# VH-VL binders against q54wr1r214to438: the designs that were tried, part 1

No score or structure here was measured in a lab: all are predicted.

Target 1, 225 residues: q54wr1r214to438
Amino acid sequence: IFINRAAVKMANIDKLADLLTPIIPVPGKPRDFIYFGDVCAGPGGFTEYVYWKKTRGGKIKGEEGLDLDDVVKGFGFTIKGQCDWNVEKFSKQIPIHNFVKEYGLDDTGNILKSENIRDFSSKVFYNTNGFGLQLFLADGGINTDGKESLQELMLQQLILCQILTMFETIGRGGNFVCKIFDTFTPFTIGLLYLVYQHFQSFSIVKPFTSRPLNSERYIICKNFL
Positions, changes and structure headers below are counted from each chain's first letter, unless a header gives other numbers; Kabat numbers aren't used for antibody chains.
ipSAE, averaged over its two directions, is called F for ESMFold2-Fast, E for ESMFold2 and O for OpenDDE. V2 adds 0.75 times the mean of E and O to 0.25 times the DockQ between the complexes of E and O.
Where letters were taken out, [cut] stands.

## First folded at step 1 (VH-VL)

Design eb1 (framework fv_ebrasodebart; at its last look DockQ between E and O 0.05; V2 from the best seeds 0.00; counts 0 for: pae E 9.9 > 2, placed apart)
Fold by OpenDDE, look of step 2:
Parts: structure tokens; sequence; C-alpha cells
Structure eb1 (fold): chain C 225 residues (1-225), chain A 124 residues (1-124), chain B 108 residues (1-108)
């Protein structure tokens, strides 16, 4: 049903953790309304799932007249170029509405730049009336071909920046999903510990829809304190 | 060794379409993108667009929007470029190139490996 | 859209130093890449990230960036270096790749 394989992963994660049900509803919005961020996740597989779940809920086409403005609003933040958003490809099957593509202050989408993170944060809070994100999805990866010796450091930097971005945009009661890898340095462990302290629940999962050969795992954090 | 092998020369009439293939070998195909660059006789290099073999994302030059389609077959590690509504000024050597995307230094794209080129001649 | 400007031609005698410039807006904030193309052949990457050489490229090739101008320098130019040279950049605002107009290097 999903075009992008990442959507299947997100579906699995959601089934496990029920991430799309807001803990704290947004004032003035329907109870099930959700602000979400999708970071480092081009071309938009996670977004594809979120919109599918929120607009159709897996139910047969029958509810005509859904006001999409009262269902979901998304903020995308990913690097421009080959990994940029292509959500239009998915829109034929899933209505994607109110998805804003943000690329930071320098318009590159580079999350490794602090000014881009700050810009993204500002825009998120402005557009959510100070509420923040109810769901933050981080699915960053790197191509380390030819740079295997730097892989761990590069990944650490990526994870750090995704987590920083999360802290800068997440609302109270928000949920957080972040891709991590099977390399735990003291730095990474410390970072995860920090995240652990700010959520009601914390888990590490390997979705069954993930490639077995991949070392990717996901941290799932619920209910930002 | 990393190689990009393109399909043979094509002769087309105005209004027709051409599809050029580029078979990649020697590296993980899905970890990189493929760019297409053309060069008219005696002219410079013109970037046409790219496709990511990783996520299928495409980016086409504005000049070619609506006339060009890039696709990949991951099972055969082959990239395809289709150009429609051909005209005389489309006569050129068409190159595929492997995109190297640098994420750590500002996300820059360059081409480290090139195909041998495919001559497409559009003549009435 | 970013435009990269190169001189159309540069001539040098064997053993002399050739310099090819590439000018563009905000090039100082971007990496320049250089390609060599000999007649009837595909382009070959000769410099990346302003000053780095791929494996197999002679040390006589170097590149630098000053302000909005990138320069490819060939020291001790040889007859085999006669080719067209193209600079290239990536425009992060549009996500487009841009090539310079190319420079024909003639070794006299």
Amino acid sequence: as target 1 above (225 residues)
Amino acid sequence: QIQLVQSGAEVKKPGASVKVSCKASGYTFTSYGISWVRQAPGQGLEWMGWISAYNGNTNYAQKLQGRVTMTTDTSTSTAYMELRSLRSDDTAVYYCARDYYEFTSGSYVYFDYWGQGTLVTVSS
Amino acid sequence: QAVLTQPPSVSVSPGQTASITCSGDKLGDKYAYWYQQKPGQSPVLVMYQDSKRPSGIPERFSASNSGNTATLTISGTQAMDEADYYCQAWDSSTAYVVFGGGTKLTVL
C-alpha cells in the first residue's frame, strides 16, 4: 500500500508504540489533530505513513468531507539534493496537505548547522502557536562509502543534531523516534541517557520491516516531560 | 572497478523520443545517484538532472521539465534517461555520471565516474 | 540560477604554468570541482573540494579558491594536458548542478 519502504517501517513502529495518538491535544484543534516533524527522512516515507494513518486510518475510503486542516500538519527538514522530499510522488494515493518543507536559514536543509536548527525551531513554534511538535521523527543516515573510519563520528554528529533539533521543537507530551546504529560510544550512550531523562518512556526497537543486515535501530520515546 | 556503460548511438526524427541506458558496476548502485549531462557538438557540458538510486528522487533541469524522465532499475543496476519531443538542438552526446553526495561538508554534488557517452542525433 | 564564468581559452608553452579561472556568485561558500575533457573522451574529475586530487591525477594539478573565483593551476604543463577544462558547482538554493562554459587549454 505504501510506495516508500520507510513507510512500512514507520507503520511497524507505530503499531508497537501508538505514536500518532496525541497525549496532549492542541487547543482549538480536534483531539486527534497532530503536529509532526519529519527530519532527515527524504523522500518522505515516514510522512507518507503519517498522512495515511491520519486521513484514512487504514479504513476503506468512505469518509468524505474530511477537513485536512484539522487532521495533520507536518514540518519537513531534510537536506536538499538527492535525498530531498518527493512527497508528491505519494500524493496520488495519500492526500498530503499542510506539509511544509523547511531548509533552514541557509536554505540547504543541512541539519549539521546550528543556525538551520534554530531557524527550523522558530518556524515550528511560530506555526504551532507555541505548542510545539507532538511527534518528532528522525531518520537520518549517511553514506560512508570510502570513509568507513569516520563513520562513527559522522553518525554521532548526525544523531546529536537530530536530538538537538528535537529538543528545540518538541512540545510537552510529544513523542520522539530516532534512528540509531549499533555503535554505542560513551558519547552516544550519554546522549541517549539525556533523552531518556526527558520522556516518560524510552525503548530501543528493531522493526521487523527493517533489513536484517542493517544495524539500524530506533529509539522510541513517549510523552515529553 | 567502477564502470558506467551506456547504450549505443541513436538517430531520431524530430518529435520522437529517445531512451538511453546506463549500466553501473563495481559499486553499490543504490547508495549513489546518477546524473545525466549532455554536450552538443562543439559546446560545453549541460546538466540535465539526477536520480537517486537510493530513494528514487529526481531533479530535472528547468529547461527540460516535462520532456525528460529518469528512472532506475535496481535489479540490473541500470539508469535510464528518456527525452521526449526531440528537436534538432537536442543533438548531443549524452553522459551518465555517478553522483557523489557529500553530507558532512555542506552537501555538495560532483561526478567522480562517467559513462562513455551516447550520441543522439536528431535530424529530419 | 548560479552562473560560472570561465575564459574560453588559455595558451601555455610546455613547462610553463597554466591557470584557469572560474568565477561565480557565492562561489566562496561552495566547493568547486574541475573536469578535464580530451577530444572524443568523457570528462574526468581532476579536482574536488577546491583543492583535492583524485587518485591518478598528477601532482602538477592544483586548485584554489579565493573569494568568488576558483582557479585550476597546472604546473609544468605537458602536451598531454591539452584539453577542455570545466568547473562545476552545486547550487544549494535550487539543488541544480552548474557547469562553467569550459576553457580550452592549448599547449604550444
Scores: ipSAE 0.019, ipTM 0.563, lowest interface PAE 6.9, mean pLDDT 89
Fold by ESMFold2-Fast, scan of step 1:
Structure eb1 (fold): chain C 225 residues (1-225), chain A 124 residues (1-124), chain B 108 residues (1-108)
Amino acid sequence: as target 1 above (225 residues)
Amino acid sequence: QIQLVQSGAEVKKPGASVKVSCKASGYTFTSYGISWVRQAPGQGLEWMGWISAYNGNTNYAQKLQGRVTMTTDTSTSTAYMELRSLRSDDTAVYYCARDYYEFTSGSYVYFDYWGQGTLVTVSS
Amino acid sequence: QAVLTQPPSVSVSPGQTASITCSGDKLGDKYAYWYQQKPGQSPVLVMYQDSKRPSGIPERFSASNSGNTATLTISGTQAMDEADYYCQAWDSSTAYVVFGGGTKLTVL
């Protein structure tokens, strides 16, 4: 039913880990409400899945006295341009009007710039009244035709910046999903160990829908300490 | 250079309203919030509320809800605080202060830069 | 709703260590912040995140926060340290900022 492969992948991950039920409820919101973040994940497959699941396929639209703002609110951060958020490919039945698209201080969506991370993080802080995110999704990848050393550096920077953005926005009890690759450098191993120390549980999985030859894996981290 | 510059002193009669301005410079205005803190003569600091310059979202101190309104004008990097139905016990120095979000340590707010203060005197 | 309690005044002799306390229920589970205010001036941040000093604040200033009590400590106290000191905490569940009542530090 999902148009996007990333939405199917997120559904598979969520089925295994039950990521959309908050451990600590947001004050003033219904028990199952979540704030979530989705970085480097244009054109929006993870966001589509979360809104679809939380609104029960769009059936929750204010009927029975429940507005979208009582169900879910998402914050997106992705590179601006042709691979930006593709909301027109989302099901017309899924309400997403409260989804916030951010592009950072320089309006590029480049997560590798620290000022863009800070800008995104401060906006999440004020939009959540300092409560933070119950779910942080990071599905970033790289595509370079350059030398191996440049590819390795960019991948390390990407993973670092995604993790840094997560640490700045995630609330206590929050869940974290981040794409990683099989190439483990000492730097990447150190970052994963740091993440491991900050969550109650840490798992590395290959989603069923990922191609066997792809090196992509996901860390699934539950309950931010 | 980060600076918050407030409007000048005001003298008002009971029942009137006052609107204090706070012009920010030296940083990206929409990336931070502005809190308002007042101090009655010889008394301590009292937090009144905050406003996000990003989205206009506000959170007011419980005792001031219904009397206070905070707004921003992003084109001029200016925050405003309007207090209505003034009483003599609203006489105070009113400060604006920049809310600071700390990198890597989760979410919380504290005040790294303060305006010079605006004295509001309410007298008949 | 949280209340932060400070002693109204603390007096020390020049060169002595001043300790200013700030008490609140489970305050050690929150970050504490400290501001210095001299007469006719705006408050100045002197300690943040329990124990960190902003650039320009003398090394004589230190702080801790544990259990129910945060403490601002000024070693080798000087006449220029005379001021009112305010603690502050933030409650993430209510998004409320709370100040202590303030402590007047006098250097005898």
Scores: ipSAE 0.005, ipTM 0.497, lowest interface PAE 12.6, mean pLDDT 80
Fold by ESMFold2, look of step 2:
Structure eb1 (fold): chain C 225 residues (1-225), chain A 124 residues (1-124), chain B 108 residues (1-108)
Amino acid sequence: as target 1 above (225 residues)
Amino acid sequence: QIQLVQSGAEVKKPGASVKVSCKASGYTFTSYGISWVRQAPGQGLEWMGWISAYNGNTNYAQKLQGRVTMTTDTSTSTAYMELRSLRSDDTAVYYCARDYYEFTSGSYVYFDYWGQGTLVTVSS
Amino acid sequence: QAVLTQPPSVSVSPGQTASITCSGDKLGDKYAYWYQQKPGQSPVLVMYQDSKRPSGIPERFSASNSGNTATLTISGTQAMDEADYYCQAWDSSTAYVVFGGGTKLTVL
């Protein structure tokens, strides 16, 4: 019932790591409530999975004593256009009406621009009363449009910007999942070591359902210190 | 270029209410918060609370809970602070200030632009 | 709640160095910010993120923050530096802003 392979990948990662149970509950919310962020992950498979899981496949719809704002709330950020959020293709059973789509200060969804990171981070900060996110998801890729020589630099910039956005928005006890690539430059290794030092646990996985053509891996970081 | 322009001075009696406006210009209003800070004559700065211009969420200083409301009107880029049940010790200059969230390794708020201040005098 | 303590006043001769302290529990684990306020004027940000200067603030202004104490330092103090100075921090757990009590700098 999921719209693409990304939702299935997220389900497999969550089965391994138990990402959706908050370690530190949000004040004023039910114990299992989470705020989450989903950046560079259009058309939205990870977000679809999170809402599906937290709403029990949509069955929480119509249950007494809960509205969606007491179950889960997500903030999405991705490039506007073809790979934009496509929530209309999500399963019709899954309530998502409180999901917030953000595109940054210049409305492009370009995470490589610092003003867009700042805008997104500010909105998350004020929407969570400074408590931050209990889950941060990053599944970004790049579009080089025939400029393959720029691919390595832009991938390093993408990973840096996703990690920066995570540090600006994640709350204590939060979990972080980020796509990385096989290129382990000294720069990327340094970034991963810095991330490692800020979480209770850190692992790198290749999900079974990853597309055969790519070398993608995911870092899974639990319990932001 | 960036400006916060506040409404004029007011004189009130104890028990009344006051509503101060703060009109923002020169930036994207919904991307920042607005804090309100007051200063009694000869005294220091006292933070009253903040409001998100994005969604209207508020956080009020504990001592002012129940007496203060903060609102925004995004169509006019204006923030409002209403203080009710005024006492003589509410006599102060009331400032609005733009809240800036530092997205690098800080999660801290500071005030990069301030309004000119609004004197509210509470007297019999 | 965080409490920030500043001395009520500091006096300095022109050309000398002024130091204004701000004390708070674990303040060095947070960023400190400093504001200057002249009589009848709005506060002006003079230092942010412990030690950074905004554009237009003279290089004679510097600041540090470690342990329980942040310090604003003005070298070569001028008569125009006579003002009240406030430190500020932010408590992320409550989203409350905390100001110090203020320090009146007098340039004799």
Scores: ipSAE 0.007, ipTM 0.569, lowest interface PAE 9.9, mean pLDDT 82
ESMFold2 (binder alone), look of step 2: mean pLDDT 93; pTM 0.952

Design rg1 (framework fv_regdanvimab; at its last look DockQ between E and O 0.02; V2 from the best seeds 0.00; counts 0 for: pae E 5.6 > 2, placed apart)
Fold by OpenDDE, look of step 2:
Structure rg1 (fold): chain C 225 residues (1-225), chain A 125 residues (1-125), chain B 110 residues (1-110)
Amino acid sequence: as target 1 above (225 residues)
Amino acid sequence: QITLKESGPTLVKPTQTLTLTCSFSGFSLSTSGVGVGWIRQPPGKALEWLALIYWDDDKYHTTSLKTRLTISKDTSKNQVVLTMTNMDPVDTATYYCAHRGYEITYGSTYYFDYWGQGTTVTVSS
Amino acid sequence: ELVLTQPPSVSAAPGQKVTISCSGSSSNIGNNYVSWYQQLPGTAPKLLIYDNNKRPSGIPDRFSGSKSGTSATLGITGLQTGDEADYYCGTWDSSLSAYVFGGGTELTVL
């Protein structure tokens, strides 16, 4: 069903954790309506899955006239360039509606800049009427180009910034998914501990659909306190 | 290759309950997007959709017969069962089970791409 | 209750073109993909067209489908004697949360 492999990963994660069912419904919206953020996840495989799932789990496709305003609204925040959002190419039959692509204050999509995070946060809360995100997806990776030491530092910064962005945008009762790796430094452990304190449940999973050769893992946090 | 086959009684008395089983191969109801539907056709009349069940146990029934129809699945046996209570001669028809079509590239849609040969059920005293 | 309307019968000579119409409403044909089924005498229906105009494998290109507004049309060119059958349109009805069929059209090859 999914062209993008990331969508399959998200499907696996959702099956394990049931992330798309809101704990706290949005006032004035149907019970199953969700605000979600997709961060550092271009070209949009996670988004593809979310929309597929929310549009009746793929049971109904291509319906014209479906009021998607009552189904889902997404906020995308990823770096511009080769991996920018291209959600329209994945599945033309999955209606992707109300997906807002945000690139921060400097229009670069660089999440390592605090001003971009603040801008994204402001826009999320403005457009959700102060409710915040019910699902925050972070799938940031680092290009393997460069020194290992620099890569590690960049990874730490990326994880930090994704977590910060989550804290700045997530609503009460929201769920959080974040890609991490098996290289745990005290810094990373500290971050995870911090996140652990703010959710009702916390899990680390290796999706079956992830490549076994990489150290990719996901933290799954449910019900933001 | 996808195949479906209907089985059950071919003769039912009025007020009795009809139980039909659809046995299929070539696909699994554990697969996302997969659905199995039941359609009937009275002699010389048009096709009538009855019910649909999905891999996630989501079920749909025609409104006119909703109170009389129950659809269930046994994923491990590759079977879908349709029960219809309080049978009447008007329910005499050929009953078909069918696979809901889907494509890997485009996802699920609403059509029936594979059909069983059908089983004729006569309701008579 | 039939939600989709088809002509009860159509006829044409071999080699000619025929069209079969299917009329519905916004909640069915208007918003959803239409499928067509061929039912030869004494046999189970066979999918002929799906997603308005797509042909399954094995269906010749002389069969075509189109949709406009709340109506759909099945076209058959180069009519053959073997095409004599009943044809049904079908689609999902969003308001009913049900799949619906047309009343069927009997095609006679003269």
Scores: ipSAE 0.028, ipTM 0.589, lowest interface PAE 4.4, mean pLDDT 90
Fold by ESMFold2, look of step 2:
Structure rg1 (fold): chain C 225 residues (1-225), chain A 125 residues (1-125), chain B 110 residues (1-110)
Amino acid sequence: as target 1 above (225 residues)
Amino acid sequence: QITLKESGPTLVKPTQTLTLTCSFSGFSLSTSGVGVGWIRQPPGKALEWLALIYWDDDKYHTTSLKTRLTISKDTSKNQVVLTMTNMDPVDTATYYCAHRGYEITYGSTYYFDYWGQGTTVTVSS
Amino acid sequence: ELVLTQPPSVSAAPGQKVTISCSGSSSNIGNNYVSWYQQLPGTAPKLLIYDNNKRPSGIPDRFSGSKSGTSATLGITGLQTGDEADYYCGTWDSSLSAYVFGGGTELTVL
């Protein structure tokens, strides 16, 4: 089975937190079905993991009674271009034909533009019949090599827009996983406090696969109230 | 499309000050994360990074030449200027300016994705 | 000594594969992302690889990059005569607060 480094990281987080079992089932779908969103995560390692896990490593491909739309459906949102979705390089055994790639109103995939967030949110709302997402994933990165003073500004912009998009798309009982960094500003702490208020469970973890000097952390939020 | 072009004198006498201008199009130094760097290459030798200026006027210089280098920008003219004092024949080189890009969503840094064609400066004693 | 060390030259026949190494330290390659540049004779350098292993648009997949510890490697497969060039690694050095290039590697395709 072909699982890249981001997919392995997601597998570790899922083992810890059990993210793929819906707390509130989607009406009209099998019990284990989820809609999910994967934001700022090109080329798609988290999405590859979710589809791999829900399709039992692709084994549902040969089962005539199974429709992928009754197993899992994902909505991806990321920048067009060099760091875009690269689903063609996913393992061939994993069915992903119902995965929806969204790039927003201006077709750039830029989450920092409010019209793109609104467009993505509207498409998710319509395509989930208003029920929303059972899992929201946000793995946006920052790299400030040669300009470390950018870290704080870029981090707060990215985190704000990812959280806003999550609030606009997540359904009751949904789970939220978001990359953060341990350099907490008052702005970022305030955002995390607002997230904390809206979920039954809130925790912060450092994945074992993270590089030793990387300040990367993940918030894991379960059961959107 | 991003383009850059170096301009300035091609012949300089020892001890004089060299002033090079990088004129560019297809991007703005008003964009967060964007920068312009200067790199030189003596004839037949390796690339040597000299300096870098960011959109917010933050500046960096190679340690060995820091006291001789000044980098500045004029965002409205789409220009970056490098000044190098006390020129010496060992400073004879082709001088390049180059674009540095950054994409916040992926944390990607594009050192140095677009280069000028270079200008050759000879320091003649 | 150079901050980033590369072999001065490598060679191989058309169609073959070569690798070019770049050795640094924890203040540069160890903790920062590596880029690779191609410089054809008489031309400006061109970006081949960014973020250790990613290709810009228009760079064919026979060029690849990798990083392990404080070393980085450029791989070129299916060598063509047009690949004869100098190749440079580059990265930010946090201790120097400066960008640094390797000394360059001359690739000859026989």
Scores: ipSAE 0.055, ipTM 0.595, lowest interface PAE 5.6, mean pLDDT 84
Fold by ESMFold2-Fast, scan of step 1:
Structure rg1 (fold): chain C 225 residues (1-225), chain A 125 residues (1-125), chain B 110 residues (1-110)
Amino acid sequence: as target 1 above (225 residues)
Amino acid sequence: QITLKESGPTLVKPTQTLTLTCSFSGFSLSTSGVGVGWIRQPPGKALEWLALIYWDDDKYHTTSLKTRLTISKDTSKNQVVLTMTNMDPVDTATYYCAHRGYEITYGSTYYFDYWGQGTTVTVSS
Amino acid sequence: ELVLTQPPSVSAAPGQKVTISCSGSSSNIGNNYVSWYQQLPGTAPKLLIYDNNKRPSGIPDRFSGSKSGTSATLGITGLQTGDEADYYCGTWDSSLSAYVFGGGTELTVL
């Protein structure tokens, strides 16, 4: 049903944390509607899961009489080229025609550029009428030429920029999911403590994966204060 | 803005040690993420990466030549030095130093964005 | 031995489009970004493409790059005589912990 492991990971996380049910309804939308963001998403697995779950595998229009715009709307931001969106390869049963792909001011999708974060954030707030996102997903990772200290530096910058983008776009009561790795530098610990202070709950999980040989974990943060 | 220039002997006898210096401007090896590499090209052949040194003194060498290669830096002089022992006629090549460029992306990989003009080293008796 | 395979030569007429391939494996192109270098006769290499498809300042948009799986492609449209050069792909090889170049492709404009 899902084209990549990211969708399976998101399903496991959502099962544990109930991330797709908003505690604060979006004005002008049905109670269960959410706006969500998905940054550094790879080919779109997290986005595929969210649309699948919210549309009940595509049945929502027939059985509940709701249009997609009354069910869910996502905003994506990912680097062009490697790990770009591959939406046409999603299950044909998943309606996603209202998903918005953003690539930032310079059209590169590089989240490490502040002007691109600002452009994405402005578009999210405009399109949510200033309400912001009920779910922010950050699945960013890097591979840095085998250079461990460069990987740590670049990963710190990536985590920082994902968190900054989240703070710029998330709405009150929103939920946040972010990939982290087992490397805990003072900088990263400080960032996580800042995040911890802004949510009602904070947990760290390792999702189920087949053939796992990775240090990846996710922070799951509920109810943005 | 970024410039590099190679210097060293143009003629080396077999079994001798080659020492090449890369002098540069427009960047500092004290800046996080910065690196300088050495690449060579024998006459009529392909480019061959030899070594790279990072700002934090971490060093990488091609496995086939690792026992013969030493790379070092002098941050205060804006220089990187490559030393290669036991020179052989097959080591005759143009030697380049180059700045390590990079842009953080989903799968970040470095590249060489600025190159020196190259210095030709001939190994003969 | 080369770990990245390029055709030794390619040729096309002025104004046409030419493509140059670079084939590798999962340890290099499959997991890492690819760069392309242009080397005019008697000169040092010049960065032409980085991060699979990005151009440095000063490189015209008729040069483009792409990557699919373990292969990368350099495209040149509106071919000019000044494009006669050797072209090299390059990337990091994670299994070797080394930067690797392709064998080079000599472009001839007919």
Scores: ipSAE 0.028, ipTM 0.588, lowest interface PAE 6.5, mean pLDDT 83
ESMFold2 (binder alone), look of step 2: mean pLDDT 93; pTM 0.952

Design rg10 (framework fv_regdanvimab)
Fold by ESMFold2-Fast, scan of step 1:
Structure rg10 (fold): chain C 225 residues (1-225), chain A 127 residues (1-127), chain B 110 residues (1-110)
Amino acid sequence: as target 1 above (225 residues)
Amino acid sequence: QITLKESGPTLVKPTQTLTLTCSFSGFSLSTSGVGVGWIRQPPGKALEWLALIYWDDDKYHTTSLKTRLTISKDTSKNQVVLTMTNMDPVDTATYYCAHTTYEVWSGSDYTYYFDYWGQGTTVTVSS
Amino acid sequence: ELVLTQPPSVSAAPGQKVTISCSGSSSNIGNNYVSWYQQLPGTAPKLLIYDNNKRPSGIPDRFSGSKSGTSATLGITGLQTGDEADYYCGTWDSSLSAYVFGGGTELTVL
């Protein structure tokens, strides 16, 4: 079904945690509508999954004549270039025309720049009429040239910036999914405790699709307070 | 604990078809993101990738041998089978099967590494 | 045919540092993650490095990887006689829709 294996990973996470049904309905929208964000997530597997599930594989528009704007709307933020959005490779059945691609103030998609976070957040605020997101997805990772200390520092900064972007855009009752690694520093533990304090529930999971050798985990946070 | 083991004939005559079986434990090919590949190595030469099959039955073959190669899986038996038609003495090599999984980092959907390998089985093509 | 180029051999003394290069193009190393494999004589290859610079459990930190543009490098510090082996780089080639290995580098510890 899915071109991108990240979509299968998100399906497994959602099956476990039931992330796509909002606790608080979006004013002026049907009960099951959500706004969602997907950061550091090119080529778009998580976005592909959300649109697929919400449109029932593309059948919703055909069945009831509903516009996509009454079903789901996503906001994406990722680095421009090789790992950019590849929506043309999504399943041909999935309507995605209302998905908004953002690249920040400097048009690079670099989430480590506070100006870019601010730009993305302001656009989400405007496009959601101040209500915010019901789902925030963060699947960021980095590669360095064999510099383990630099890699750890950059991962800490990436996680921090993803969490800051989430806090600036998430609405009350929203759900949060963020990739983490099992090498914890005091800094990362402090960030996770901060997140823990702002959600009704907090879980750490390793998806079945993750490699046995990698340290990849996801935090799943439900119902933003 | 992931283990793989290759099995099949050690001697094959020119023009015959080679059938190799990879039997494994510690994982299932019903698991999303999992795949099994075949790699060969002629005596004293480099590693050459041959074919790969994923959990969703998606299959890939090296371009030069595509018409000669078939890869299939039997999920219930924990086996992957490779067949290679019209064997030639230049196909003499040690044949390995190896495990791979998908890892999401930044826009990647393909096999970038093989983490567990079988011991290899040597196939000699001679009359 | 080989798509990734490695030096055929490299040598150094025990305790020294050595690097092994792997050169490709935009369709392989330039756009995809690089792995390194160690093959001791008479044995199957073993994964040393994955995703450009990560080590599997049990691989000592004296093995390291890096990538820049269309080239990758394997670094080995504190050389030991047990490191004598063939080393291979590998990655996915998007234009061939295939996994590709380098030609291999024979490491001799003098």
Scores: ipSAE 0.000, ipTM 0.443, lowest interface PAE 14.2, mean pLDDT 81

